# Designs tried in a protein design chat: VHH binders against o26223. Part 179

Target 1, 191 residues: o26223
Amino acid sequence: MKLLWTSQHIKVTVHIDGKVSKMDVLEAIKTRRSIRKYQDREVPEELIDKILDAAMCGPSAVDERPWHFIVVRNREMLEKIPEVHPYGAMVKDAPVAIIVCCDSSLEKIPGFWVQDCSIASQNILLAAHSLGLGAVWTGVYPLEDRVEGIRRLFSIPEHVIPFSVIPLGYPAENPGTRDLFDPDRIHLEKW

## First folded at step 9 (VHH)

Design z68 (framework vhh_7aqx_2)
Fold by ESMFold2-Fast, scan of step 9:
Structure z68 (fold): chain B 191 residues (1-191), chain A 124 residues (1-124)
Amino acid sequence: as target 1 above (191 residues)
Amino acid sequence: QVQLQESGGGLVQAGGSLRLSCTTSGFTFSRYWFSWFRQAPGEEREFVGAISYSGDYTYYADSVKGRFTISRDNAKNTFYLQMNSLKTEDTAVYYCAAHIYSGRPKTQDAFDYWGQGTQVTVSS
């Protein structure tokens, strides 16, 4: 249906040259940690807009960009997520969560929407971190009970697949950074 | 809404052949991987075969390799299971399924859409 393609004319404001974040890219990648404890502070709408702008800038197979996002701030709704997601207990304590979804009607090449939504999810985590927020990726797809639970809870249409639930807020914990470089996983010229 | 409907089931003698069809509606057929599963009385649902969106890749359970062939016809929004050299052990309700995952599924839970099933009975 061509009605969905007309939404691509929506003007989006983009900031470059460190105007969105003062953290460099490698620092953001290496210091990002899963954050599950949040301060009792609301996240400004402008920061959510910046995070979602970054999410939509990810590479997408055949430029299909199948992602849609649900922004959840309602505390009653956030408190219901742990009922359908066993490892989502922290979501009820977050000021906001983003549900990353795939609109299958936008898919051009089968199966690549998983990679597309994974990249969007990671961009949300990195953008949040660069803006002084903490976030964690809680898995939904491919666990059928979680997919259907989240679909039912947020009235997600049949042709849309919930992929991840990402609670975020100002961090109330500091786990520090990890040294994860493993040269044994690098092979030169052949396996 | 998305719908999958099996047809072509029935009674057949051991050594015979049968062709199952799965007609689909409510989605873009050419984007999906398609699979067949079966469930015999008192047993769990098991994987039978799958075909990729391009048709270039097919996967089969060891019990049916060389006897069954899965195919698709994008112009008809239909995919098929050609069953040759049927055995009494092939007696089951056969289900068609559709998914967007490119890999071989390990369980029935990996599929987005299911048909209602069609009975295949192989005698003697």
Scores: ipSAE 0.000, ipTM 0.089, lowest interface PAE 18.9, mean pLDDT 83

Design z69 (framework vhh_gefurulimab)
Fold by ESMFold2-Fast, scan of step 9:
Structure z69 (fold): chain B 191 residues (1-191), chain A 123 residues (1-123)
Amino acid sequence: as target 1 above (191 residues)
Amino acid sequence: EVQLVESGGGLVKPGGSLRLSCAASGFTFSRYWAAWFRQAPGKEREFVSAISYSGYTTYADSVKGRFTISRDNAKNSLYLQMNSLRAEDTAVYYCAAHIYSGFPKTQDAFDIWGQGTLVTVSS
């Protein structure tokens, strides 16, 4: 896909179902869907760099930014992920996956690294979508067997916690958008 | 009141056995990783064993095959069965808990601690 720049605003051009749309932030949030089917096409390194730049721009508790990322393109390694992650079957079919990790030595306030890594993971999903890619968040933390399986598979150090595995690629499916607004979940001034 | 209380320490001869208990109160113990640490006289506190909320266990190399960690969530209790005790196992043993998953972190990651129970291995 093409990324077009205006003088003061970024507009992304995406081909969806034979059509071209321009996507702003609210549109990206509302139209992003989990994508589990990928084209047999390489994702350029430039797009991965843009996605990781966006991931690192998230807010974090006391600006601790504990994130580290592993970029996996090796076919043999991608094919081993489903052995340690039961819901990660689609990872073997993706051209690339990003493992979001927390370096606990960078943690300044106990426990908030989970929120920090959740923000980084969501930014990866939104950035991928805005660039014409599809991705899905597959959960690792807080499931002990998955955490240890991923740690062993990718030689992750003791002080680093694998948080999520996010396969991504050019989408081979186009699920429709969802209307999820529920006013019953909004309370004015009191419960 | 959030607390952990250890019991079962004492004097034992080399080759003997002891069972330590840790009683949890004031928090939802069943959701927490729990661990045993020990501190020998004049030494730093060191990791002994940990158990996840789901029963996944890990052991320090020095105690693997001799010690067994277990938990009873219905009783809010953690246990350490210590067999084939050696003089170098002499230490104050601490129960610790943390809302944690995966590989047990260093002592810095545990946010709830007991006051300790002394285990002395000597003739």
Scores: ipSAE 0.000, ipTM 0.112, lowest interface PAE 17.5, mean pLDDT 83

Design z7 (framework vhh_7nfr_2)
Fold by ESMFold2-Fast, scan of step 9:
Structure z7 (fold): chain B 191 residues (1-191), chain A 124 residues (1-124)
Amino acid sequence: as target 1 above (191 residues)
Amino acid sequence: QVQLQESGGGLVQPGGSLRLSCAASGFTFSRYWMSWVRQAPGEGREWVSSISYSGGYTYYADSVKGRFTIARDNVKNTLYLLMDSLKSDDTAVYYCAKHIYDGRPKTQDAFDIWGQGTQVTVSS
């Protein structure tokens, strides 16, 4: 069924109402902000497909690519996430959320799946921003109660670890750009 | 260096009790799931029990549910297995193992660090 879902997205042209800004990569990185307030507006499946494609393009340890993704659009399920994730209140108001998971059976080098799934999560945030959407990374791993709560809520098997929950939608807030450059954190040749 | 050291094994009569300990060193014990795995004479390794980072979640093989209790002390970096109502079928070498992955292991490849084992013999 996932193969048929992918084929449907490839064949469907979705109209994007309004403007999609073209950003330089550096501009996208520098202007991306965590967005926790969303418009009451559905996100087209084509945009989710593009975001997930970007997520899977990240580097991984020895090319193990251990990530799996759950796309949640069901309102009842989105409303249950805050019950198992105390700082995920904004998820219930989002039109869609992506749960980033690690399939431990795909890991080739022990321990690197955390970095792999972090890269996938950041690519989701950055891709969403580049497409005119807002998103936020809500932490699941390594917080035991959140990991097991999310696992039970979405019937995730024991060999799969839920890593992050990323709600996304069209932004209903516009936080300003941050100036984060700190030369004191750059060391030449030695510490 | 990184190591796991089991203790507490021995000879016990059917219906008896034993407490196994596993001392961990060389890694941040509180960040990993831990398991007990046993190997009976002439058999392959059999998973017995697993415990989460905090000790809040535990899993048991059906053969030991209600009789064994897994516990941990993250201050002392020690894993425990409390074994009650021991049966002849519990006779095995018991290994302490550090998880690569969270939750119930599906194969022995789920572990990256193993202890040397401690012998448990249940006989009259």
Scores: ipSAE 0.000, ipTM 0.232, lowest interface PAE 14.3, mean pLDDT 85

Design z70 (framework vhh_lunsekimig_d3)
Fold by ESMFold2-Fast, scan of step 9:
Structure z70 (fold): chain B 191 residues (1-191), chain A 123 residues (1-123)
Amino acid sequence: as target 1 above (191 residues)
Amino acid sequence: EVQLVESGGGVVQPGGSLRLSCAASGFTFSRYWLYWYRQAAGIERELIASISYSGYTYYVDSVKGRFTISRDNSENTMYLQMNSLRAEDTGLYYCAKHIYSGFPKTQDAFDIWGQGTLVTVSS
């Protein structure tokens, strides 16, 4: 019994001036928090590349993988996002944001692109956390005004649908731990 | 009531061309993605091409540059223009419409299938 617990625990993520220690997948999932305050500090391109690699590793319905990504570092562009996304005020203060998009021409089965892009968005959040960064998912789709606003700002073609805007940076806040396990939501063998 | 009907299959020599048609009835054709699938004897049915409600297209690598999918929303018809046909293109060609909303199971992902049209590439 005790040996099973020992093998499940490797290391917890530690945020020290952008340094990270190795953590297992379960710890990454359990300790990731939405981060909305960022240090005035550049995120290296190498880390963005690693995050996008992880984003593309998600499962996809009928392996359609319809996702495309826009990486935004331009301060003027980041400052315009809150004008079309009311809940995106923190984006203007982030050093970088990733816009997750669906290319509808890659869709093989209708409607599953929403799940595909949700998986890509979550992988971005987990990968950022594992690398000592903080991020938050700000919703775009299915809100028509936000979809249209983001499309115009970033010259996104009509067949491509902006799904989420994810600002990223080194955290300038340290949210406490969360206890989210609810056994009442688990049903054995039947509802 | 709701149906898809394929036509245009036949026998052609290697390097030849065929144009398949898929006539739709009983649903709002212009609002759905539409698909062409191919099934050869002893092989699972495979997606070869799709077209969005706005006209954007997808092709499997083996047919890119040789096949062209198109749609005519005024006639409720989808087409597959097949050029430079090869022996391995032989099979039954189906058009399909998937469920637009909801969470279909893997085994019943498609809500409408045509009966198929046979394409034989032989000398």
Scores: ipSAE 0.000, ipTM 0.111, lowest interface PAE 16.8, mean pLDDT 81

Design z71 (framework vhh_7nfr_2)
Fold by ESMFold2-Fast, scan of step 9:
Structure z71 (fold): chain B 191 residues (1-191), chain A 124 residues (1-124)
Amino acid sequence: as target 1 above (191 residues)
Amino acid sequence: QVQLQESGGGLVQPGGSLRLSCAASGFTFSRYWMSWVRQAPGEGREWVSSISYSGGYTYYADSVKGRFTIARDNVKNTLYLLMDSLKSDDTAVYYCAKHRYDSYPKSTEYFDYWGQGTQVTVSS
């Protein structure tokens, strides 16, 4: 599948009460929730392109940028994911999923690819939310059965490690907000 | 300090059996794939077998399939290679190797630490 590789400016728009509103970065961070129920509605290729552009803008150790992405829209393939990822049942209902992978041949400093791919995964979640979509991070690495199951399903080479599977779509649920601020976890000047 | 120490090698007759052990220390053994690699006199390194961090997945070179079994004990931080039906062509120094990544490699490029090796000689 062809995605449009453009450097277009990213705009965030939410329709509320027939009015157009924009979500700022802090609002996106605080209101993003894991979404596991999706509308039976296709996600436009342009929105996937914007999400992947955001994913690749994350910082990486020594600028190694080891990430590769597989975009899955095929219904039969999406339905097979829960067979190798038991907690990925919602993927069957998503119109699209992104598999975040690490190409180990691009790694410059050992072990930091996990942090690099975590950053890319979080950027996918935030970008999706900012564009009016819902998504959830389903863990693959470091769970051995899931890594090898996903590798076999998508013909992923031995030097490439599947890190996360992120189904996404227009949300069909609206979880409540959470207040997670805990001042006991903040230490001033010393531990 | 990462250390890998092989043991269990020796002289054995064709058709015989040996069990190699590799004692690992200085890293979280249960989080890494481990491999056995061998080197025959005057030849390059040949990958023999790999085992996933839980032991749930094992892979073997075609030359040893059905004869060798790789295993691990994550409580004892020990890797094993059980070698049955040994042939003269199995004569080599056998190395324990730690993977850099959680991946099954057929290439030695994916290993970051090696043991000193243990000699296996199959001869009458």
Scores: ipSAE 0.000, ipTM 0.271, lowest interface PAE 13.0, mean pLDDT 85

Design z72 (framework vhh_7nfr_2)
Fold by ESMFold2-Fast, scan of step 9:
Structure z72 (fold): chain B 191 residues (1-191), chain A 124 residues (1-124)
Amino acid sequence: as target 1 above (191 residues)
Amino acid sequence: QVQLQESGGGLVQPGGSLRLSCAASGFTFSRYWMSWVRQAPGEGREWVSSISYSGGYTYYADSVKGRFTIARDNVKNTLYLLMDSLKSDDTAVYYCAKDTWDAKPRSGDAFDIWGQGTQVTVSS
């Protein structure tokens, strides 16, 4: 892959320095929505590099950082994802998808890889949104049929666990604002 | 049934230019990455260039970077390779290929060849 052989991180830092702060953190968190409709427009590899950089910056239990990522742009591969993931129909229409994986050989504390990969997945969603892209988290783990389907489809080795599939692209929908604050879920000092 | 028909090859002198075309049918052309692959006499297949389904992304082999340009017309279901500053080493049969699902989609060996190809000969 040509993407893996470029100095993407340095180029991204130089070319979009100052644009990274366009949306403040709270606004990004509050306005991010699941996007399932995408424009017929490729996502620049510089933006994917930026998103993956953000994914790897999450906290990780005992700093194990067990995440690996598969970047899928190939049309035939994207079209096969719905065959092994029933709720991944939108993936075939996305210009790119990221598969978040856990390399179990990197795990230092049993079971925390789920939290680690959840953090990485959320960072992908937030970073994509902050850069003007839309994305959606489609669940793989812990559904064994989906885990094995994705593993087989992408030649993922036995010691690596596919966790989520995140299609992304320039959004072709705007779902609007949601008011999700619920003070009844906040307990002061005691339940 | 996938059909790919290459054209535009010929005999050209070193430093010359050619424009190759590939007419595609039997699949939804606008949904697939497309590639050019070449095969020199007695040699294996070599990947030359790839283009994303919308044309927003292009990749080139180091040997042709800066000299060749890959393009597509999704209305006409046609793939192009614009070849400038041709060298003797560019002599080969050129094939267009629908990107496969193989683990090495940019390797020449990963591509299924559907058409007859178009011969490019660069010599004086």
Scores: ipSAE 0.000, ipTM 0.144, lowest interface PAE 16.6, mean pLDDT 81

Design z73 (framework vhh_7nfr_2)
Fold by ESMFold2-Fast, scan of step 9:
Structure z73 (fold): chain B 191 residues (1-191), chain A 124 residues (1-124)
Amino acid sequence: as target 1 above (191 residues)
Amino acid sequence: QVQLQESGGGLVQPGGSLRLSCAASGFTFSRYWMSWVRQAPGEGREWVSSISYSGGYTYYADSVKGRFTIARDNVKNTLYLLMDSLKSDDTAVYYCARYKYDSHGKTPEYFDYWGQGTQVTVSS
């Protein structure tokens, strides 16, 4: 068996121009899994910068791009997230988390910021996976108690809405990929 | 109770074709990823191909890509490997392998059941 092939399907290839690619886009989409167990290993700032660059490249309704990001590396703060987010227990064990936020003052069309922040969140997950990291999207909005808890914990202003908390790190688990293709959900020309 | 039984191996000339079959029984075949793995004499096991539950996703080793096609029939509980443009280097015992539930990959820890194997010999 090939040593570089895992359930994540990560490949490293040197191109003719000397550039290195880790996986193609369709492979990244199909093999990305929620990762909730992380190595006790620091994630370089350079990788976080690449992930956030990718997050900001998503399409946005009327180009409003309302997203803001909080990067949390402080262990004490990471350990407090599960206290206000019951399904965020894994965050305490992550080396870093990204909180995706919406600045409502940047919103041009009411309600579309949810789609904008969803796109940013998914781009974070895909970019992390493509860089050999694991991540999971933990929901904050629209659960009002979680929104309030995260806002208070990170001193987020009233006009800014925390949308998701995404812990990430080098994966300490390797789940298989999923076969989610369902032809019964595809309708040709009529329902 | 889980059984995987391969068939369709044999002697074939270079450039020829073979179709391998794997009859699966004792489990809900349509809920498992399946794989073909081969072993040449004196060598370790080499992963050849994988297929998802529905057959919608297939993966191939670089050595066989473009020449082999993995397929499945969930009504007949049968896995297939359609081998075209066979080369002497394809000579091996071919094993049908079942992935552990909700798993797939190339590494041995992802498999839980193996067939007995079927010999494929490519020579003139």
Scores: ipSAE 0.000, ipTM 0.118, lowest interface PAE 17.2, mean pLDDT 84

Design z74 (framework vhh_7nfr_2)
Fold by ESMFold2-Fast, scan of step 9:
Structure z74 (fold): chain B 191 residues (1-191), chain A 124 residues (1-124)
Amino acid sequence: as target 1 above (191 residues)
Amino acid sequence: QVQLQESGGGLVQPGGSLRLSCAASGFTFSRYWMSWVRQAPGEGREWVSSISYSGGYTYYADSVKGRFTIARDNVKNTLYLLMDSLKSDDTAVYYCAKGIYESRSKDSYYFDYWGQGTQVTVSS
């Protein structure tokens, strides 16, 4: 059995409350790009709330849901992030950033909090994209220098681990869509 | 407070091997990413390799991948660079650096803690 076409052309249509609606989840996944340049525009609180709701809907190992979020809008604080996070230079130019954290007191299975926080981070990126925003995941954990820097800067307690910093805003760049489908990475029935 | 001291450089023929060492003191070595950066005469600094605090993650510049191996000994507080199949283009002063390189931003990733460097010369 062989693959006959690219998954990029699959579309889904759903009927809701007597009206036709289109589910574009695959399009959102395929067209999301890392955005590092932002317009000088505020992001409404309601959109941040929707993004964080989506973040908390991810699957979590044994339903531990160890994530906590810090929403940073203060310009002086955003300008300090690049000083302690080398990969965060673009954060100072963003109208808002979300810091994804793990509360280790909520961890039920050792080590799976990393996967839980990765899922939450990806949901933030997808939700932002679906709402017309751009975002980028900048890594904090497992780089101890960045973990300590972010912890000190935002008064994060010792039992909480900063995992990622995600600046977001209205995009000021359009990198276009990539075709990343590689059939050589798909094995049928066996390796 | 932080001190980094490189050793192991020297003159070697093309195709030869060298092992660089960096002795670290003044900080908790086992908690930090460490890197090697080189600078050839008249050129800018070029990132070579980085290793995570545990040694579980390593990154290499495309120019050295498959030829160089970065390693660390957290008991001895020592960083290593094992250099095989050396080429004339590898001639440079090699610096031990505290921190990790970001490929998309040349200047924003590491601390200003550098060793004095050790000279590697590949020549017939």
Scores: ipSAE 0.000, ipTM 0.123, lowest interface PAE 16.9, mean pLDDT 80

Design z75 (framework vhh_7nfr_2)
Fold by ESMFold2-Fast, scan of step 9:
Structure z75 (fold): chain B 191 residues (1-191), chain A 124 residues (1-124)
Amino acid sequence: as target 1 above (191 residues)
Amino acid sequence: QVQLQESGGGLVQPGGSLRLSCAASGFTFSRYWMSWVRQAPGEGREWVSSISYSGGYTYYADSVKGRFTIARDNVKNTLYLLMDSLKSDDTAVYYCAKHLYNAYPRTEDGMDVWGQGTQVTVSS
């Protein structure tokens, strides 16, 4: 029996039977795709722990590290997210979602928490991909209705700002590769 | 209101078969993992089997593996437990349970709604 690392401490027995390949950092960055279709297979809590560890390793302005995370596994709560986030329909199909939040009381430089939480969100996406999972960043901030909707749904305190909702799970789709390199966007020595 | 209604229990001889059904209403059945849990007289609850909302993943307790099959019909909002090669130790009230999570908990910690139960008696 192992407690899940969530706001709700649930004792579950988890079997891990998926393949996890070690991927170098460049490969992970280049092959990560937004995944919006998930198997209804459970994501082991140990993988969520690794993803959150990676999220907290990002750089932050003056080391303010204002991020907090809510791990949502509750099916009823996941089903309510699309009601407050119009482009979050895929969240109800995911076995788990991570809500990236900013605790404004930890903010040392006004506005830089946005970059801090963006870095944490990207680290979640890359870590998930490296562990054989798929994920997608759905935007919350700066859209006022989404911020307040998510805040109310998850009982988030007034001084905490929900930044992104990242559903994740084992992929049920395999989008093709991307070649996004554009040399016209590289300027030597000056614009 | 969320409701789970079990049926299909009864008296059967050792080696016999039964099919239990659970009719679900009041929630979107096709979006939830479901379980069967049993309770023998004077004993605690024992998890029997779980099924993912698509039916693509099924899990069984060691005591029933190879003898029981869990299945679901998402069009009819019905969960099934097909029980073969029944033993006297399978005698229990069988409960249908709705999961909180995409998980197969071995205890009721991950389940938030339970049915009324259906009695299965295996005796000669």
Scores: ipSAE 0.119, ipTM 0.587, lowest interface PAE 6.5, mean pLDDT 86

Design z76 (framework vhh_7nfr_2)
Fold by ESMFold2-Fast, scan of step 9:
Structure z76 (fold): chain B 191 residues (1-191), chain A 124 residues (1-124)
Amino acid sequence: as target 1 above (191 residues)
Amino acid sequence: QVQLQESGGGLVQPGGSLRLSCAASGFTFSRYWMSWVRQAPGEGREWVSSISYSGGYTYYADSVKGRFTIARDNVKNTLYLLMDSLKSDDTAVYYCATEKFDSRYSKPTGFDYWGQGTQVTVSS
């Protein structure tokens, strides 16, 4: 957003995306936190579209891009997720959740879909944070009971594997910053 | 320590314009929803406007919608309120504040940190 000022009359050019207010990439990575409490504010479809666009921009092994996404806004469906995911209690209180899935028919190299879907999941978390939203990754794969539960609940076909459930919304909590840098985990030249 | 300092208030004629600024320090500004709240003489505090972490989303009280614009610069740790078409009813002390995130409400129901306020007087 660029502000143009004249004497007593103000001419303002305002950009809806808040360009002047964007955090840089390193700050976004360092300040993103898991958010499990959400305001009673709807998330616009335009924001979900931006988040999913970012999710699909991740690198993928042999460019297989096996990810598919289910966007869940239906309150009844969100309320059923904790029944099949013990640590997904917060999902019922979120205005929306994204289920990251792998379509195994798109897999070109065995096993790398896990990395592909992990990258897509992290991009969802970072994109949500950059847009003023909070989100949390709740694990589904490789816990087979959760995989089967989510599959049944959302009518996911046999060749598609649900990987993660990510509730998101406007944050109703503000956890402190973490300093996670550990130099003992860095080895120079050799172990 | 957390510090919020407003500036830009003053005396202005009806129909005039003002730009308020709020300089923030002592906390991670980019992780807070920020609000402008005003208090007219003898009245309670009235929420005016809110802005999300990135500035991608803004909300306004019906009394100021279409006349005021809230903005933020996370590089400079500064919150702004651009006030156009000012009316005598806009006369108040204007505070910038950080929103509480302890509840699930469509509007801010509480604030953690407050500035000292800047006086806006709209009078002929």
Scores: ipSAE 0.000, ipTM 0.113, lowest interface PAE 19.0, mean pLDDT 83

Design z77 (framework vhh_7aqx_2)
Fold by ESMFold2-Fast, scan of step 9:
Structure z77 (fold): chain B 191 residues (1-191), chain A 124 residues (1-124)
Amino acid sequence: as target 1 above (191 residues)
Amino acid sequence: QVQLQESGGGLVQAGGSLRLSCTTSGFTFSRYWFSWFRQAPGEEREFVGAISYSGGYTYYADSVKGRFTISRDNAKNTFYLQMNSLKTEDTAVYYCAAHKYDSYPKSPSEYDYWGQGTQVTVSS
């Protein structure tokens, strides 16, 4: 069988804990699941660096790239996140969390930093998954109490807005595959 | 019961044209990718062409590209293969096939439903 698209299909090979994993972009997108249970195992700094590199490669409005990241590995600090984020209970059990922030001084067009930080957050989830890790996006913005709680906890300056908290680690759960494709949500040429 | 039925095959002279149809029933037509495969005597089934559930994407084997066109008519639950500039090497049984779209066209073993086949014979 010879298909036109097979010659242009890119396979990505990634090293994961001594193993080589072949995962294309579509497979990564379709198989990524929210992971809330983690192994008691440290995540190497090199993997975090790769994830953050991927996060910064996302598109942003007028190329403003307003994102900053806080990497939290301190057990005591991770344990305090659920106190200011009621739906972040799983963070205390993660070996590491990334806080995605917007530096408002870098904003070129009002309001688009939300989309920019959403893209960065999704890239973190996809990159973590491609490296054999699990992660989950826990929402901070636009909930004012969570924004101020996280700001106080991590000494975040007034001009910086915490957007999301993403715990990650080696997964200790394996959720089933989801079939979410719904062609009834696709409209041809008009509504 | 799901059914796919080919029609439009027959004998044609080299350089001629044929239009194959595949009429479907028993499933939601708009949810499926449709493909044509062919099998010459003594050979394995080979891919000919595919059309996405939206009709916006089409794929062709290199051997037929520029000569064959696949299309679909959602109102009639039917899809087509327009075969132009036919060659003797196009002689084969042509099969229509369907699979639920979630990625690029699949190998023969991955299709959900198949027609019974229709013979196309191209004389020199």
Scores: ipSAE 0.000, ipTM 0.105, lowest interface PAE 18.0, mean pLDDT 83

